VHH binders against o26223. Designs and how they scored, part 100

Target 1, 191 residues: o26223
Amino acid sequence: MKLLWTSQHIKVTVHIDGKVSKMDVLEAIKTRRSIRKYQDREVPEELIDKILDAAMCGPSAVDERPWHFIVVRNREMLEKIPEVHPYGAMVKDAPVAIIVCCDSSLEKIPGFWVQDCSIASQNILLAAHSLGLGAVWTGVYPLEDRVEGIRRLFSIPEHVIPFSVIPLGYPAENPGTRDLFDPDRIHLEKW
Below, E stands for the ipSAE of ESMFold2; O stands for the ipSAE of OpenDDE; V2 stands for 0.75 times the mean of E and O plus 0.25 times the DockQ between their complexes.

## First folded at step 6 (VHH)

Design t54 (framework vhh_7nfr_2; at its last look DockQ between E and O 0.01; V2 from the best seeds 0.00; counts 0 for: pae O 5.8 > 2, placed apart)
Fold by OpenDDE, look of step 7:
Structure t54 (fold): chain B 191 residues (1-191), chain A 125 residues (1-125)
Amino acid sequence: as target 1 above (191 residues)
Amino acid sequence: QVQLQESGGGLVQPGGSLRLSCAASGFTFDDYAMSWVRQAPGEGREWVSSISWNSGSIYYADSVKGRFTIARDNVKNTLYLLMDSLKSDDTAVYYCAKGGDSETFLTDSYYFDYWGQGTQVTVSS
């Protein structure tokens, strides 16, 4: 039973290179794909600002908002990330990457920061997609070797935990669309 | 109800020019990408060109690139296709198609949800 979601289109208007783009929120969610190939093209700072704004708009446990963001454009640093992140090879090819971190000193309830930073990371992906960019979530936490690698590379203090590395750029691939809806994962009232 | 009405087709000699128009109604025109698709006799539908809601993004098929120009007037709810340097191979029924409201996948006919009746373009000496 394909839940015909009634098309209340929430339209998102995004400025891209001085131009306005439109994408509804459901389309953004459904059509988003991990992008690992990027054009040799710089991402404007304005777009990064919009993405970061979106990243900070998600909910967090008791509104603790524990997230910090490192924006990396330096080529040398981007090229070093794969050395400590074996599944981050595409980062060296991206014009920019965002590292999502948690400041543990901002936690009000222990442990919910993972959810908070996940929401922030997903918002980055959705915002990037809506802006015509490609991105991919490369997991850092909870793998200790990656956490410490990124920590050392970017001189991240001990109370701050790197969570994800998200390279971004104009996409040089089109993986196509996929249908991930699975009615077997839906339970009504009870399991 | 969504309505798309093409006009401007006709008979033209090779090397000639035509201007197609598509009058749109029944939806917010400037919310959606628009496209031209053509179908030659005995052939399948071929995507020709797409334009985003604000004309910020424009795409052409390789077969028409440099010869055709897509444009839109959001005040008049009209889509245009300027066809220059027409060739015999351009002979087809040309359809106006309504696309999505995204800047993504503008050229994918899967996202075209409404089509006009088409206008015949014949290029012949």
Scores: ipSAE 0.024, ipTM 0.340, lowest interface PAE 5.8, mean pLDDT 88
Fold by ESMFold2, look of step 7:
Structure t54 (fold): chain B 191 residues (1-191), chain A 125 residues (1-125)
Amino acid sequence: as target 1 above (191 residues)
Amino acid sequence: QVQLQESGGGLVQPGGSLRLSCAASGFTFDDYAMSWVRQAPGEGREWVSSISWNSGSIYYADSVKGRFTIARDNVKNTLYLLMDSLKSDDTAVYYCAKGGDSETFLTDSYYFDYWGQGTQVTVSS
């Protein structure tokens, strides 16, 4: 057992008030649900830092790590997102949203940034869930009207591509888990 | 579990009107956007109209704007489509579709996780 690992975990994660979530990774993956209703409760910056740290731990094509993140807490900005992303009201009701972006100047292999940013986005969802938060991935790319709307709203430069908007907060709903395993999707040795 | 039952279709002459209903059960109706989708013979499905959970946002396909009206009754758990000035191009099976509480990241009128059985609308002489 490595003492530096445990010392750094204890030092970094200990809070006076908070629970340290100790969720097994398979449990996190199986029990995470898209959460679209949130409590009127602030999410501490410390939790956002942990979530973004997790987002950046994902693999990327040729280790290009093309992602950038915009953290949005301003109510007026959160309320404007549905004007350019009109599918529901949850983003305006979230205490915070994370916009996952690709900086195309960091691409090393053209076209893999979508996979890279998808990995980062999923890690945000899993990390939020492990910390007792709920989140949902709302698609921006490749829908051009959403891409340009979000770019305009947040002054995102032309070489940076907004990929997803992820509102998050303490959940005010529990949709439960689903058993989605389908053996017919598994092919051994060949199609 | 989720059930969507359309009714109100039938044969109507051009210029006529119909009112479609969709009875919903097995879920909390007022938590979801609802949509009408239609499919003409030999064609793919075409989105017709959507309404948000509280009726605050209503959308129509260009082909039906000004002629069709979507509405919902969250007390009766019922979705409606009022169709006026019907024309032959409106002949189709009309489906009621539930908006997703699914694990979709594309949460608009292009994704529905449940569909009704459909009701036939035929516009002919």
Scores: ipSAE 0.071, ipTM 0.497, lowest interface PAE 4.9, mean pLDDT 84
Fold by ESMFold2-Fast, scan of step 6:
Structure t54 (fold): chain B 191 residues (1-191), chain A 125 residues (1-125)
Amino acid sequence: as target 1 above (191 residues)
Amino acid sequence: QVQLQESGGGLVQPGGSLRLSCAASGFTFDDYAMSWVRQAPGEGREWVSSISWNSGSIYYADSVKGRFTIARDNVKNTLYLLMDSLKSDDTAVYYCAKGGDSETFLTDSYYFDYWGQGTQVTVSS
């Protein structure tokens, strides 16, 4: 389903303020913000492919890599997500959303799929940011009503667990940067 | 000590306007997102609007979008809610809350840090 835009090449990362810059990993981590407002612009399949490639590069417990992804572009389907995910209202305005799922048949160590899918979700957020997009992680697991609602809406098999819904697009807001470093949370040698 | 003090409520006719203010003290106001939350008698709390520390991210509940405007003055440590085209459904106690950052992963407006005492808004003829 992942198609590359072979006739287009996006070689520069654009910040949401219109400033063009290159972003290293530390800058991406420190400047990533949750973005819930999007421009009325389509996201090229080539960028989605790059984001999903990054998602699958995360570490996983005993290399089980249990993640599967659903890419949703259909506006009518996006508009139905708030019916089963009350705090996912912003997704109806996004041009695309990625649903991060765990295929439990791929799980080698019980319970670690949650950490695995969290890592994949964070990589999606960082990759999107590095490519000039904005995204937000909306929680599905472990809220049973949301899990079952998303499962039914997207015809997800019983052995697959939807973990997160991540709407993304070109940013239409700028929440600014944060300085979150707190040395009081660092303990040397012991608590 | 964190303190939030709301004012500006009152009785207004349907279609009228009010401007609510929240004076904040006891913390670095411009380090935090701020929100308005309301509660009608006998109802649960309903999130209304949030604004980031730099005003670069602003969110509204669907029920108030296009009618209410949130704003802040970081020099005066004051949060505002400008309420236009008021409806009877807007009748509630309005609370100023510290929080509502764009990083609301797995949380909603009910996990805000601090709440003010509230200001009553009544829309009736």
Scores: ipSAE 0.313, ipTM 0.673, lowest interface PAE 3.9, mean pLDDT 85
ESMFold2 (binder alone), look of step 7: mean pLDDT 80; pTM 0.823

Design t55 (framework vhh_7nfr_2)
Fold by ESMFold2-Fast, scan of step 6:
Structure t55 (fold): chain B 191 residues (1-191), chain A 125 residues (1-125)
Amino acid sequence: as target 1 above (191 residues)
Amino acid sequence: QVQLQESGGGLVQPGGSLRLSCAASGFTFDDYAMSWVRQAPGEGREWVSSISWNSGSIDYADSVKGRFTIARDNVKNTLYLLMDSLKSDDTAVYYCAKGGDSETFYTDSYYFDYWGQGTQVTVSS
């Protein structure tokens, strides 16, 4: 069942370790980590809806918005993903995964769909983090064996390209945060 | 200068035990996740186990789970691998790796920096 979208989806509350907190955008960006271990705990449909709303709000080339999403909660289907994605082992233990796809028929300018779907994928990761969830981007495109495997597994049409598989759930690991600022990579006025 | 020095390898009989150590220097050991990686003759590198900076997250490859135990001592800047019920398939050079937590989307594992020369483990009668 597809949910009816309303203005209520703009309200965000983050639950961290059972506590309610409000995370600003810079904090979310700096503290988001790839999470590959999940609690045995369901993710409410309302949180998935908020994440997908955020995914669709990303910029896209010429506003083509070529993304489509498959939400996978079925345990048997999640368990089959590692068979076609050799580095997707953690997906079998996740309560839910989102497959980000490009509908090539919606592409208005050649080649930018990869950037569009990358933006959607990152928005999923940031939105999940802001809602107290953990997620990881597992790469599908441009690896043809993974693309074809995922396409067959989920009955994806030829004109639609699976881009990424993003398992998510409540975190069962805490990798901490990283300090990655490197001023040597910043050039003023010229290289 | 980052330096990782492995020790504790050797010849052991099937079913035996070994304890590997890795002495770390040249960086703040307790700020980084640490890993063990092995390479058997004629094969690629295989990830064995990882431990977070505070030991709060520990992972093992399915091939060693239940037989190997990873541990760290942040006061001594030392990483350990306790290997029990050794099999002939465990024969490999074992490397200590300084790994930052990886945000890779290509693989399901952490990125590793290999700094040590490794320690040889041979399981035979």
Scores: ipSAE 0.174, ipTM 0.596, lowest interface PAE 3.3, mean pLDDT 84

Design t56 (framework vhh_7nfr_2)
Fold by ESMFold2-Fast, scan of step 6:
Structure t56 (fold): chain B 191 residues (1-191), chain A 125 residues (1-125)
Amino acid sequence: as target 1 above (191 residues)
Amino acid sequence: QVQLQESGGGLVQPGGSLRLSCAASGFTFSDYYMSWVRQAPGEGREWVSSISWSGSTIWYADSVKGRFTIARDNVKNTLYLLMDSLKSDDTAVYYCARPGDYESYLTDSEGFDYWGQGTQVTVSS
């Protein structure tokens, strides 16, 4: 509650009249790309806080909200991630990474924590993009070796499952947007 | 106009060695993770090895660890695969692959957009 009150008093978006928020959201979804190259530039804590706030706003099965987040800025720790994640090489060059975790003690319905943590991960990617940052989701769960490697590296307790590692920073690459619309995957009324 | 051209394949006896090369053009080679993928007769595609854009991170399939070495030359825009202690199970067409415009969260070796024509490696007596 105290944190909610403080956030409301900041009021970073007040009296937003006539803004085309619906088009802003659609364009953010369509133009977000995985970014694996980052500028040598720190990401302000304020932006990380905004991203994590957005991550927690996702829908959750039976409102269980099982997500926890580890924010990693220590370069020595970031440099160790590629040792336990084969495709996490870019993480050591990022100024910060977020590890999305599930606290199984918060789980109210079996198995839906995977969707919950996927939603949180995607919200992190979209929020980062909307703030001028780039990010990439590197998969951890359900690959046993990656799960245990990340768990050991960050002292994650047994009842908590690391789900994804998301490095982020100011982008140092600019991939184009994709045209992925496939009408053959849309079925009207019946298969 | 992405182009990948593999070379260096051939027929070798078990225990032999081969060096594969892949010449890349039509894109900024140093901006991409690069991979080697193979396909044996009657089998699906099997990922072999990947190397980061800088060369700082390298990963191998368990089947080739300790026998194969991946390398890149960003000045020459060339990817290499040095294959040592070859086994009959290594018989396959070897493809140089570039992750292009994909959004994989699992691995950079999956969801390749661009492939070379492949080079045949045959290990038999």
Scores: ipSAE 0.173, ipTM 0.581, lowest interface PAE 3.4, mean pLDDT 83

Design t57 (framework vhh_7nfr_2)
Fold by ESMFold2-Fast, scan of step 6:
Structure t57 (fold): chain B 191 residues (1-191), chain A 125 residues (1-125)
Amino acid sequence: as target 1 above (191 residues)
Amino acid sequence: QVQLQESGGGLVQPGGSLRLSCAASGFTFSDYAMSWVRQAPGEGREWVSSISWSGSTIYYADSVKGRFTIARDNVKNTLYLLMDSLKSDDTAVYYCARPGDYETFLTDSEGFDYWGQGTQVTVSS
């Protein structure tokens, strides 16, 4: 069985036969919002595994795929993130966070790891949304103080660069969707 | 000429273990990510596992995660698949493969180039 429902600005289909929700790719992209408030509810390891699988499916420059992930569930560690990340206050209240990292020893073309890790981060956000979770991308790179703070906190080696911290959980807020299409930003044939 | 030569397959009981090897030649092995792909009787090809050029990044299909371990030896130009807790559903010809889609491949077996001859794994009582 499946159910069709609307929550404020989101219309989705819920599958009961072992599926939590179903939405097409365009709707997932258009309805994803940054979520900073989470229910006091554990996220199953199976869902984290699905999210990380999706994170690794993005394109990567010369297929270098330099991303590594740290999964943080320890409450004490989550509570320390805001001390080194000024905009990470919500992380202390999340049941889990994923730290997206670049292993620079995997880099084959200078500088493109930033794009690679951005793609992985966005895939985490979309996959979480598609599974009924909420998440937010909190920026680490290229802010040197945040990079070094996160590195120290999680014993990250010198050749690995923390790129983003993404807390996630079941949403405790619904900001709704945005209508951001602006045809003035589309130029036909020439600028 | 790119060559991949699989070995180590055989008949094994359910719950048993096997170690597959793939000897690579004709290209700079250490510059390429490598994968294992399998094909069961009467089925299409299914991606099993991938390992980055350095060995630092590893991916597994959900069906084998926790039971299989992929490894590589860049000095010997050899790829390995250590298979534990084998099930009847693991019965297949196993191929090592080099990705052909350098930009987008992870879970799609059609993205692979340079298939080897394969090695048969049969899990039966």
Scores: ipSAE 0.000, ipTM 0.078, lowest interface PAE 19.0, mean pLDDT 81

Design t58 (framework vhh_7nfr_2)
Fold by ESMFold2-Fast, scan of step 6:
Structure t58 (fold): chain B 191 residues (1-191), chain A 125 residues (1-125)
Amino acid sequence: as target 1 above (191 residues)
Amino acid sequence: QVQLQESGGGLVQPGGSLRLSCAASGFTFDDYAMSWVRQAPGEGREWVSSISWNSGSIWYADSVKGRFTIARDNVKNTLYLLMDSLKSDDTAVYYCATVPDYETYLGESHGFDYWGQGTQVTVSS
């Protein structure tokens, strides 16, 4: 025991490299964290395909499913995102990013596309986590300067609205989990 | 009772360097992520940098990345901000804060629990 007190105590966060743990849906929801630091490793196309499949499986108002996705792997393009998104610095260090967009021509009910694209964005984060990846949602809509900056950078047509930019990769950090349950926000039978 | 006390502020010339310290007491320092937040005259609070409990995760605002370095000493219960290549735009009161593990999609590391008194940094031409 004296050896433990005389040596420098090194607290190392051990990540399980390359292993996807089996987790149920509730565990995945509760343990997902925003990840802004990534390993220098490519993400296989097959994992991106699974994430995008999950993104499209969310509920949608009047089933309009207005979402479109841009997958960005080009390093030069990723490095330009911080120029039009002031808090997107981590995107340039990610191996890949997904831009969630709304095709307004698919809209059936005004305004509900925001909820639809929010659901798609969260499904991307959750699916990435379940596959052993880390991701973070960086907001674009409704900030007009970010919307127009991303539109110009990726040649997005006027009828399509960029909603979020989600960099993802194998995590190079482990922030732990949050305990956010607040029973004061739950009302029984009536307000 | 949580107490955070900043020091090391002062008047410095553009291009100069300055080192801020934050002494923490009344809580288990190494159980918390720590952050530096600044408030320029007439502006709202702006997040500057955060560091996890074990220094394994470090984040910087784009405006200071490459110029500022955040560090912590868990034995001394002290947080540091090493500021290099200071600009007039860095003029602000700098606050030490405990940061709950944050989730934000806006891109800012906000949602702080405890704040210090602040230390004034003035960069004059």
Scores: ipSAE 0.237, ipTM 0.640, lowest interface PAE 2.2, mean pLDDT 83

Design t59 (framework vhh_7nfr_2; at its last look DockQ between E and O 0.09; V2 from the best seeds 0.00; counts 0 for: pae O 10.9 > 2, grease 24.5 > 24.2, placed apart)
Fold by ESMFold2-Fast, scan of step 6:
Structure t59 (fold): chain B 191 residues (1-191), chain A 124 residues (1-124)
Amino acid sequence: as target 1 above (191 residues)
Amino acid sequence: QVQLQESGGGLVQPGGSLRLSCAASGFTFDDYAMSWVRQAPGEGREWVSSISWNSGYIYYADSVKGRFTIARDNVKNTLYLLMDSLKSDDTAVYYCATSGEYDSYLTESGFDYWGQGTQVTVSS
């Protein structure tokens, strides 16, 4: 924390190193929405670094941590994603996208990389939201046509599996919050 | 099944006002965020405004902020765009659309449903 005096009205400003959003965790989880329209603004590299740090902090089966990430900012490449992902049309309008991948050579236990990559994807969405950005998870795995399309487009080796494509940007839409709590899905003691 | 029908467009002089309406049917209107999008002749689509299901979140494009007001009536299943101080640059076909009802990571992309559009022309 630093204290800095500013003029005209002689204000004391308290600064915290590494300025971050003050959104509560529960608020972030409950208010995060898929955002598919973005402002024509670049996302600073420092925010992408924070998002990727958060992505890697999720739990991992037997701590295998199989995820790798491709950061795509090249407009020509972003515009090609809809050609191989039928529900990824919004990616062409995003300033950046993150492709979450599994390096199968890092697997310690078969099949759990899907959960590890799901956790990483959700952490990307929550971290982006907490930083004032909007994002959406567009699914790739387990649809073989999308997996192979993304693999070829980004020169991904055969031992690496693209899991999700997540475009990010400053939001140009506000869909509001959802009320999804359903007590009929909660069973006490027994089914 | 799902239908969005815009109305209220027309010819108006610069500085004039129009009220656009979008009648929604075939879905639970009050579960969806709604948006207005416009397309001028020879141009791409431009976001104008969005409103959440409960009107708690509202966004406007910089080009229309302070001049346009988005509103909804969940009892009548109707979305509105109140347009004041119209300029020649506001000339476009105006579409209403739903946005982001589902947090699908598999099949949802862009807007779920679009209307047919209503023409707004600002000229003398």
Scores: ipSAE 0.226, ipTM 0.650, lowest interface PAE 2.7, mean pLDDT 84
Fold by OpenDDE, look of step 7:
Structure t59 (fold): chain B 191 residues (1-191), chain A 124 residues (1-124)
Amino acid sequence: as target 1 above (191 residues)
Amino acid sequence: QVQLQESGGGLVQPGGSLRLSCAASGFTFDDYAMSWVRQAPGEGREWVSSISWNSGYIYYADSVKGRFTIARDNVKNTLYLLMDSLKSDDTAVYYCATSGEYDSYLTESGFDYWGQGTQVTVSS
C-alpha cells in the first residue's frame, strides 16, 4: 500500500486520568468504547499478560485456537504501522499494540479462524477496558493491502495471517457511553 | 444505508473562503473517521483532510495545510471543511468520504462511501 500524499498529523488530546476498576462483564461490555488517545504512560507487562490470557480464553471452532499475538512496544515499529495500515493512525501514539494473527496450520475447519480471532480481539478490548486501559480494534483482514503490509513489516510467515492491530494505553479521553440498542434489529421467531 | 450529502460549494474569487458541510446518516457517525477528498477536472481524486471520530486526530494534505480546517459535530452528524485563502488549484468537486471500518485516515483507497460531491470553483 502506497501513501500517495504527505500529511501533517495534529493530535488534540484531552488528558483524562485512567481509572483502574474491577467491573462485571455486562458493565465492561456496555461501557467499553474505542479509545484512540493515550497517556504518555507505559502499560505494565502484568496487564498485557492478563489481557493476553483473556484473549486466549474465548471459544474457537472445535477448539482449534488458531490465534497468535505479536506484542509491539518498539516505538519505531509502532510508528511504521500507520504507513501500511490506514486505520492505524493512533497506533503511533500508543505505548503498546497487540497484533492478532491466525496460524492457518492450526485450523481444523476452514474459515472459522475469522470468528476465532474476532473473539480473541474482542476479549482483548474488554479485558483492557476492565483493567482501566483504552484500546481500539483496527481491522487488517480481509483487506489484502493491509494484510500484506503488516506481514512485511513484521516478517510474518505466509501461513500466518494478520487479523487485527489493537493499540492499547491508559486513556487520555472519555468518549462517554452510547445507547446502541435498536429494537428494529430484533426479529421474533422469523424475519 | 450510509448517506453522505455535501453542500456549501460555489464560485469564489482567489483568496476567498468557503465552508463545506457534509450531512451524514445511516451509520453511527461518531464511531468513524471522516475525510474530505477532491477531484479536479482531468485529475484523479486527491485526499484533502481527515478527522478522527472525536476530533483527536486531524490530518491535512500538504497542499491545503494552513488554509483548510476540518471539523465535525457529532451531535449534528455533520462534517465541515473551512476553506480559507482559496486558490485556483483548489477548484474541484469535493467529496465527503468514510469507510465501513473505523478510522479511515491515510489512503484514498480506504474509503467505501462517498457523497455526490459539491463543486468548488475558484476563479477571478
Scores: ipSAE 0.000, ipTM 0.237, lowest interface PAE 10.9, mean pLDDT 86
Fold by ESMFold2, look of step 7:
Structure t59 (fold): chain B 191 residues (1-191), chain A 124 residues (1-124)
Amino acid sequence: as target 1 above (191 residues)
Amino acid sequence: QVQLQESGGGLVQPGGSLRLSCAASGFTFDDYAMSWVRQAPGEGREWVSSISWNSGYIYYADSVKGRFTIARDNVKNTLYLLMDSLKSDDTAVYYCATSGEYDSYLTESGFDYWGQGTQVTVSS
């Protein structure tokens, strides 16, 4: 708890920071890796809540916030995802997955929902990493067979578009960090 | 197209040394991080070591730390693994892979390009 001091006749609140360490945002961005191997360990609901809170903090086109999230913990359902998602094999081994969807009835500007859901998906990856979890974004949209397969599996209505499937769990691998900076991609003042 | 070609494997006595090489072609080698991955008989693949494009970041699995050295030569487009103090648990097929492709949301593998592998056998 922290207490702030202001003028006379005031109530003060002191916020005393806990003993928990927090990951710096630049560290999180630079050290996040796609994690496809998970420990046999449940992920607490409270961590999923924090991750989804972070997912919804992203900007969206004209503040349309078109995203919905399906949290999948059922073992049978997780094991069926690879049947319709050829590059989602690791999902069957995850304790939980989050499906990021667009509700097209919330779309205010046509076509920007892809950017909106991409932002939410990346925030899920970063938030999971900051909480000691590993995750990977497995692409669904715009691949029609994957979209329809996931929609069918999870009874997603026609006006809702599944965008990504993100399995997550405590990591059972350490792929290390990468140096991807390329100055040739940077253009000053003009192309 | 893209090719990764390993060499330098063989039979070695415990405590011995080997130098593995991986010749890269068909892509701009110095744009990518590179990795070594091994597979023992009847086991899954185990990540061994990774090195960034400029050698600025180097990582090792705990099982090989202090015994193996990863290096690259961006002029020759070649990745190396210098293996010292070899022991029976190091017996495996060793693969060269690009770890820069690991972080892809559209592929089943974290490494998009793999070599054919080179066998390392540590005898008793």
Scores: ipSAE 0.071, ipTM 0.461, lowest interface PAE 4.6, mean pLDDT 84
ESMFold2 (binder alone), look of step 7: mean pLDDT 81; pTM 0.834

Design t6 (framework vhh_7nfr_2)
Fold by ESMFold2-Fast, scan of step 6:
Structure t6 (fold): chain B 191 residues (1-191), chain A 125 residues (1-125)
Amino acid sequence: as target 1 above (191 residues)
Amino acid sequence: QVQLQESGGGLVQPGGSLRLSCAASGFTFDDYAMSWVRQAPGEGREWVSSISWSSGYIWYADSVKGRFTIARDNVKNTLYLLMDSLKSDDTAVYYCATPGDYESYLSQTDAFDIWGQGTQVTVSS
């Protein structure tokens, strides 16, 4: 990705057709669903910029922030992702995908980059949802064949580990509400 | 809408072979990875094998690796499981499945949508 962020993009909220989501955090968390069907409609780059800003705001072990992101809009490249990712068939129909990567040279504490990149991935999903988009986290790491397939496809250096592929777009499906609260998984004071 | 119909199960002696089939309809079969999962009596579901849409990627559970072969025919919209050297522990109802709603995780049985009644495989001692 280019450095397209000006001070205006950093400081101000971008309005696109007046469709800035007004959703509280708990609502966003509880109503986010994996979306695999997308409208034939481009996602403005201003929304991608907001999503990536949110991705970088997650907590990181000793503030190492090892994440890098590849933004893929090229149709031919999106169509090649299912060749190296067996559960990525929906990516070819998405207007854009974000590949979350870990730069191992930025790692300060061994092994915590997995949690760091998981946090970044979840923030992408929540930010997309809050902006009226749908997305799904397709797993890459720790599946070695997928890691190497994605690395080769996008010319990712050996010290960088592709972690997840997240296609996103305007949703063309609306999965229902979930009731996932299970009090049997909550232990008070001790196990 | 989506329909998956398993067949090919039966009673077989230890060391025997079976070929399971899954006929798929109601979706674009060529666009999806497909999986086999099984459920033994009194146990939860266990993932057995998965195959990508192109057959370029194939995975097996450690318990079946070297004995089972997954294959697909995208022209016939059919998924196969070729089972060799069957053991009593392979006794289960076998289901074919599409990836479910858990962000495309390979090995979670709850991640797979199961639509059919399955096909019973019984390996007698």
Scores: ipSAE 0.000, ipTM 0.207, lowest interface PAE 11.7, mean pLDDT 82

